# VHH binders against Flagellar brake protein YcgR (ycgR), part 46

Target 1, 263 residues: Flagellar brake protein YcgR (ycgR), of Thauera aminoaromatica (c4kar8)
Amino acid sequence: MAELSTPSPASPAPLDGGRGDELEKFTLRGARQILQLLQDLITHRGLITAHTGGGHSFMTAVLKVDEERGRVVLDPSPDPQANRRALAAPRLTCVTQLDGIRIQFPLVGLGEGQDKGRPALFAPLPAEMLRLQRREFYRLQVPLAHELSCLLKAEDLARKPVEVSARVIDIGAGGVAVVVPTGAAEFVIGGTLPACRLALPDGEPIELDLEVRNLNRQTQRNGTEQLRVGLRFAALPRAADTRIQRYIFKTERALNAKARGGL

## First folded at step 19 (VHH)

Design NA4 (from LB5 with S31T)
Fold by ESMFold2, fold request of step 20:
Structure NA4 (fold): chain B 263 residues (1-263), chain A 121 residues (1-121)
Amino acid sequence: as target 1 above (263 residues)
Amino acid sequence: QVQLVESGGGMVQPGGSLRLSCAASGFPFSTYWMSWVRRAPGKGPEWVSTISDSGGSESYADSVKGRFTISRDNAKNTLYLQMNSLKPEDTALYYCAREFYEDFGPWFDHWGQGTQVTVSS
């Protein structure tokens, strides 16, 4: 991909739909709970990242909650193109934090309007909000020294098989994020990469299928482009899951010991 | 506990320069991608810049590209923003933010109290 603004696949998978059964116990559906949580975000001036799909997002904040009209009011982006993408998106995935707890909620039916004479975005109140504790959805940020890699079995622009060795930048129970040189392969959001190989420090590489969930372009210091690719495990054998969780726990323990040793 | 403390803000004339710092503690700083986010008076937050864990990759909002430079010193657990050719429109509270990258894309799970930058005559 030459640009992050390329069109998404025809039927992109919703983020919360892929974890719906595991997330239900963290899901708030009561109107009073939702109103209170949105008010808490206003009070703490929470910084919200709003994702429109296709690798696009913008920063926003909740300005107010209009209980009488059943809507939430958000800051518009200073980038008019971001606002157009948001208004055209069937769903906006909003994510932020409150006291270290991940807060995530969808907005549908986004519209443009005015609030106290200033441009604003409006949406119906969300029907649900997620409060995700750190311990339930831990993602290890992989130390550079580990050189953790994943061999991606992808395709080039001509649909020919190509293998790309990608550095893993984070790993969790649900997937990995990797970096690859731009142009090393063709990645399509929603596409599947079968039989990839994740190299953990001990033992043989794990063979697993990966789904492309997000693409994000970065510029390296030497001026070359690289691509950050969000990958979800399609089906993860229990033995592979155990090995991944062991790696995460051992690495976190080692990183915490080093951080403490700085005193 | 995770702490992010921004500093280096102040008053500066248009065309001037300023260097912001963010002191990080309570987490393995070198394993995280880090960002600067700003909030101008009467406006919502705006992403400014992101730097990779190693400092090898950077990205910038169009509004600051060519004028601002993000950097980090992992030995000192410090993030920097060099701001050159400042404009009145750069007046804002600048936050240092810690980034996660999920399958839906990046988001921020911690930020500091911010440091005020005011660009005026």
Scores: ipSAE 0.738, ipTM 0.912, lowest interface PAE 1.0, mean pLDDT 85
Fold by ESMFold2, last read:
Structure NA4 (fold): chain B 263 residues (1-263), chain A 121 residues (1-121)
Amino acid sequence: as target 1 above (263 residues)
Amino acid sequence: QVQLVESGGGMVQPGGSLRLSCAASGFPFSTYWMSWVRRAPGKGPEWVSTISDSGGSESYADSVKGRFTISRDNAKNTLYLQMNSLKPEDTALYYCAREFYEDFGPWFDHWGQGTQVTVSS
């Protein structure tokens, strides 16, 4: 169990269908480019997070590319449970970076075996790889001083309504991540939270529906646990989107000015 | 421009202690969740620990829980890992990593070159 997530019984809900078209212009499909990019990840010893669904993930790296057999070879996890989840998953979502560019690719048909006497995971080469500059799908890391919050209208274990005020830790065009105390509500990956309220500075809260996409447990210094919850915006009105983008832009400019002035 | 520089590695006997540091520059360190990741000889990378942006919460891999403590000093842009009761299986190159969170969960968009920890007699 060497994962950065809290296990959940349900896999994430289907992705937004409109995002596939937007991502096409950042997608590599040429066999030569894919092989070269995988080789670059090997050369730079890229640290890859492989997501198996249900809020589970493990760390890996590309060990080699077997071009003759059309396979990529990955490090297995030292956690046997993570390896079992990976082998059972219909696909892995692999995410890493190279020179500040986000690299994302799916692997399907994962198997286990040996490579030169070393345990390894094998998969067919991906048919595509996504290369994203940070600005295309930027998520702002929210300063603590902003005390940005989101009121979540959720349910407890008995399906009774409960309201949870959650600190927003990051925000992007597609959603937010928040922290809440463990046990404050029951969150199910794929579940929806209607009529939540996102509080931005200098304005009325934005009412929006949220979908739970990921859960990750953390231990607070006082010994209690909290959850980091990944939430996707559902049906975001254009006016709300504009306010969110304006907040992101203004805050990023302020943070970049401080970082440059501090250097 | 983003830079993460790990230090404090070395050779230590089993049962010993070691404190790692990671100097961060070129970004607003205090707004990011940060992690330690390690890679043992002949093995793939393994997540070790994560600390929140404020330092108010933390998480650990089962293999290090109770022995390692992550901490940060946002005024000094520095991340720390206190490692106690070290075992030979803790021998690894230790990386400081900057975390992002996406719909599919967390991932790391930047890491340093690492600092070597060797636990042997």
Scores: ipSAE 0.723, ipTM 0.908, lowest interface PAE 1.0, mean pLDDT 85

Design NA5 (from LB5 with S31N)
Fold by ESMFold2, fold request of step 20:
Structure NA5 (fold): chain B 263 residues (1-263), chain A 121 residues (1-121)
Amino acid sequence: as target 1 above (263 residues)
Amino acid sequence: QVQLVESGGGMVQPGGSLRLSCAASGFPFSNYWMSWVRRAPGKGPEWVSTISDSGGSESYADSVKGRFTISRDNAKNTLYLQMNSLKPEDTALYYCAREFYEDFGPWFDHWGQGTQVTVSS
């Protein structure tokens, strides 16, 4: 391994490109607050998912905070390919929890080296960390019984239009995740799907444009493959946003009522 | 109150088998995709396997593919990991984890205390 040099301090990395004003009150920017939160993650042995873009991620944990050098030290993956992807990535989005509260922070300038004779990953301390105390910002996991669906207007391998009815597995203010059979259409991260239709239980389907953000392959019990597709809402109309929020609120309230009665 | 309680770990010789269980409570288990994550001594965490909310689809890390099988029983709120052909490198603390999804992909918002698996002669 090459010795890790001391780079210039990294520019601040944004936590989330959208919803900045709503998230500001949950965003920590003080150096002491950030150090304490990272130390809490060490103490509680937090399991961190680090996303490298292109639908790739790996698991990690904070080994220590090097206050003298202004760096965080992370476990490398046991998978060498995951480590190579992480080192090649311009940014990592790290997500974990502490006491059931979502913790998210960006790392830039990731480097490889050793810590106490063990392989380790290094990055400058993040300029900000999100400590999201409000569960209303989390995506709702859609009950199977709702059979919520989204009609995707996509393209096949020959770039011909195709429509795919996809089961919605989760929904939030910013998007949905769906499952589709592999080969039903071609999905490209960063690609757009115009004029899709989200079917909510109340009223007519919502017409909306979607952007493909994540792809994940799964194997079905019949031996065929399935894709989990993460989709972001593009330019969501106010009326559509209101209907989606209403569905989420009503469903969460119904689930909470069952949980209180189902001890 | 979300709870995930792993069990079924123990000591086993190489080539042996174990079945891990995870009892889930305090949330609608059948609405969530679930995963197993492990942490070997002196090493960072490693994703092992994920199963869909219905149990209809699954995925595995290359290191365990063909040897481990994830399953779930939604009526009993229980997640399982059948581990066959165990190797010393499978020695780890195994966590049951609840998955959430965001625009950047999946992440875990809860996990249990873990159950220890030790593979040694």
Scores: ipSAE 0.787, ipTM 0.925, lowest interface PAE 0.8, mean pLDDT 86
Fold by ESMFold2, last read:
Structure NA5 (fold): chain B 263 residues (1-263), chain A 121 residues (1-121)
Amino acid sequence: as target 1 above (263 residues)
Amino acid sequence: QVQLVESGGGMVQPGGSLRLSCAASGFPFSNYWMSWVRRAPGKGPEWVSTISDSGGSESYADSVKGRFTISRDNAKNTLYLQMNSLKPEDTALYYCAREFYEDFGPWFDHWGQGTQVTVSS
């Protein structure tokens, strides 16, 4: 069912955010390769997270590939609101794994329908799929004991400047994810936080400009809310990049040594 | 050698309780946010709950809020799901999943084989 709304005017959007041109070498564009990879996801019953933008997502799976009609068929969410968001979204970013390899692909033109009498979502086959081996674009999950932090230069609800010390939960070449109390500041997806300070264990904090890419709300056990914020590095200086990669490498080596008994 | 092994499933009557466990090995468990995902017969997967790396924050699908409680013991590398007031709609294969967070949001890079929960009279 190809009669869905036309997409908004396109701008280049990286498949993995912040690294679009570096990811081209991992991008599949051949029709036969794409069909086979989708079939492999069906066979292995891959758990797919579909992101609709605005910090919203739902779980799905590829139900079938309809090669004759050039469509992929997906399980709908049991949450009707998630399905409505998916149908309204200009683009879904689908991400999963197959044999330890990250699989990511966009879907546009999502529609609703039936497959063998069961509700289903469908879209044209993706024109591209990303196959990313984790070791090539690693994001370190930061050990709690490191207490890694980032000082965010943000604004409160009244648009007044505030500084928020945020715990860094992961870090990679392209950015960080942090947690903050929900009311500590206002964050807008697409917004920029200039002159933030990332505190690494060695040396002075690194001054960085950060772009807000994702917001994910969590409820703490005491009933207060916490916000997980996905942040992309903007214009990362070479020296800062080197220090970040060194921290990641040293920490990963230490974690791997502990896993192997520290020999 | 990432391994996630779910257990504690079984048959219960509506209104009953079960406690699921997930034993983790081959990775630094305390560094990862963890989730439960379920797949009901004839249906696609559904996110159930997520817990932060420290265990200090949690989130739940609306369908399970107030009935399910996620928890973790980082010293034992174990994730738990306490399920109370179970309904027939909770019948599913329950997976323990390891979460990564990217700029587009969270996704799962590993999950176990699942443990079956069946709620019927």
Scores: ipSAE 0.750, ipTM 0.915, lowest interface PAE 0.9, mean pLDDT 85
Fold by ESMFold2, fold request of step 23:
Structure NA5 (fold): chain B 263 residues (1-263), chain A 121 residues (1-121)
Amino acid sequence: as target 1 above (263 residues)
Amino acid sequence: QVQLVESGGGMVQPGGSLRLSCAASGFPFSNYWMSWVRRAPGKGPEWVSTISDSGGSESYADSVKGRFTISRDNAKNTLYLQMNSLKPEDTALYYCAREFYEDFGPWFDHWGQGTQVTVSS
């Protein structure tokens, strides 16, 4: 539609194509609030997933906060390759939970060293932390029975156009994740897949552009590799966003009714 | 009332085997990818294995490949970890974890209290 607005470059993505402004109310920026939340993670021994980019991540935990040096101290991975990737990464996206609430924060400037003779990773305190206590901002895990699919318009190894029908494993306001056999197409983080088609149960498929954000490998029973692809919606039209939100709402209602015995 | 309860840990000799179970309740288990994570004494947590929602695909940390097998029974809302050829380095508290996904990749929004595995002579 020619009348759809384009988000301002000076602001977070709007509700109809993103969540930046909506998440601001859940973002802590005060130094004391950040220190308290990090202390809570230490006290509860939270399991943190640290994403280093390129589909790689490792588990960690906050060991302590060094207020005098303005830094956080983290457990290194037992996997030396994970530690090398973390130290090479321009930033880590750390994500965990506290009392079922999503906690997310960036770390930049990661370094290695020792803490009381124990190997450790160090970073400056994050400038912000997200404490997202509203589950409707989480992606819906799509029931297997829905057989939700997305037709991806991608390229093969020879960079020729190919169409891949991929099962959608989750869906939210900002994107989807799908599974694809490795080798069905070439995916590059940052690459754009134009004119893909998302098949919702009601109505015609939605045409939308997708950006590849994450790639994660899995092994199938037949020994071939499967790829989990994290995809972000580009410039989602208002009508498409409405249909996606309606699907999510109806599906969550149905799942909650089953949990309460009312289907 | 999301609940994950691990069991099946214990003391075992090097080279031995154990099978861990995780009973899930309070959520539609078959909709979620699930993982095992472990924490050795005095060390940080380590991802061990992940299994897809259907059970059709799986992945493993290099340290356990060929020795551990993740599986699930969606009818029983149960996740399993078969651990063979156990080594002293496998000594840890093992957690069952529920996965969510974002554009940066997966993360865990819930885990249990863990079950202790101790591998010693």
Scores: ipSAE 0.765, ipTM 0.906, lowest interface PAE 0.9, mean pLDDT 85
Fold by OpenDDE, fold request of step 23:
Structure NA5 (fold): chain B 263 residues (1-263), chain A 121 residues (1-121)
Amino acid sequence: as target 1 above (263 residues)
Amino acid sequence: QVQLVESGGGMVQPGGSLRLSCAASGFPFSNYWMSWVRRAPGKGPEWVSTISDSGGSESYADSVKGRFTISRDNAKNTLYLQMNSLKPEDTALYYCAREFYEDFGPWFDHWGQGTQVTVSS
């Protein structure tokens, strides 16, 4: 009976998506800065999405910052299963916004308890918080008219190689989100899809390796299911990165101009 | 500036219905996935429903599945939530939220002030 080696849980992706040098200037590490930002999230009643890995997430909010104990207090999910997952997760990736600026921070060492007689989640204060102010780090939702696609090289349930043309719905410097029909391929979180092809409007497709990081089921109006797949660029050549960034900037500029009535 | 304005909340008896609306402005609404999120008194927030940019795909929390319907009118820049068979546990402030999907999963980069829904006898 060959012990099927449980694939080692995919190491949590770095907050910076491998762009550490570029994101360092947007990373807060000072205790006072972190405390202030958390307090601002409380004041503004920030809605936080906490990701536990494995394609799971739950909504939360910062309830309190306990400076004396060096911990943050969070709202638990109304879903007990989500809370169990959260407590079992080695790391939470928390994402929210403040004044239109993306805020991202990790939490480790999550515990449960009570705060003033209410159920609460507790974690040590984050060691770092990412505050992305620049457009270059924004994720673009791809306009339908662009018909951006990615040819995914995957496997079916029988482990037969298949190619799936997937619509790209979101794109950023770190990766893409796509939609695929359910059953078109088997996607495994943590798995790598080699030699995929991202089609941009400005030229030849970009060949790249993609890592499956998240899966989400959606139901179409006709009753069929589709999958949203979050994909990370596993290895992106510099030239490809430049093209992607150019596309994002150009598109964002055009969209904003249109929204202002200029086009 | 991105704006989301929720409306349609109110007080209703158990088993009743409400239709929430969210007026979007300041961005190309038709290009974005949209969601409803709610926060009940004394509880943490929870995701309720998501709809694709074209309105062709939708998803629901198990707690509202079969009772709530998300829809959108892109020509009117409006998101809707039809809520049927309302229960006391549906009492919450309901937020319209713009959704992104990244490698780590979904998140919301904008939401409104919310509209209050109260289900009580």
Scores: ipSAE 0.901, ipTM 0.971, lowest interface PAE 0.5, mean pLDDT 91

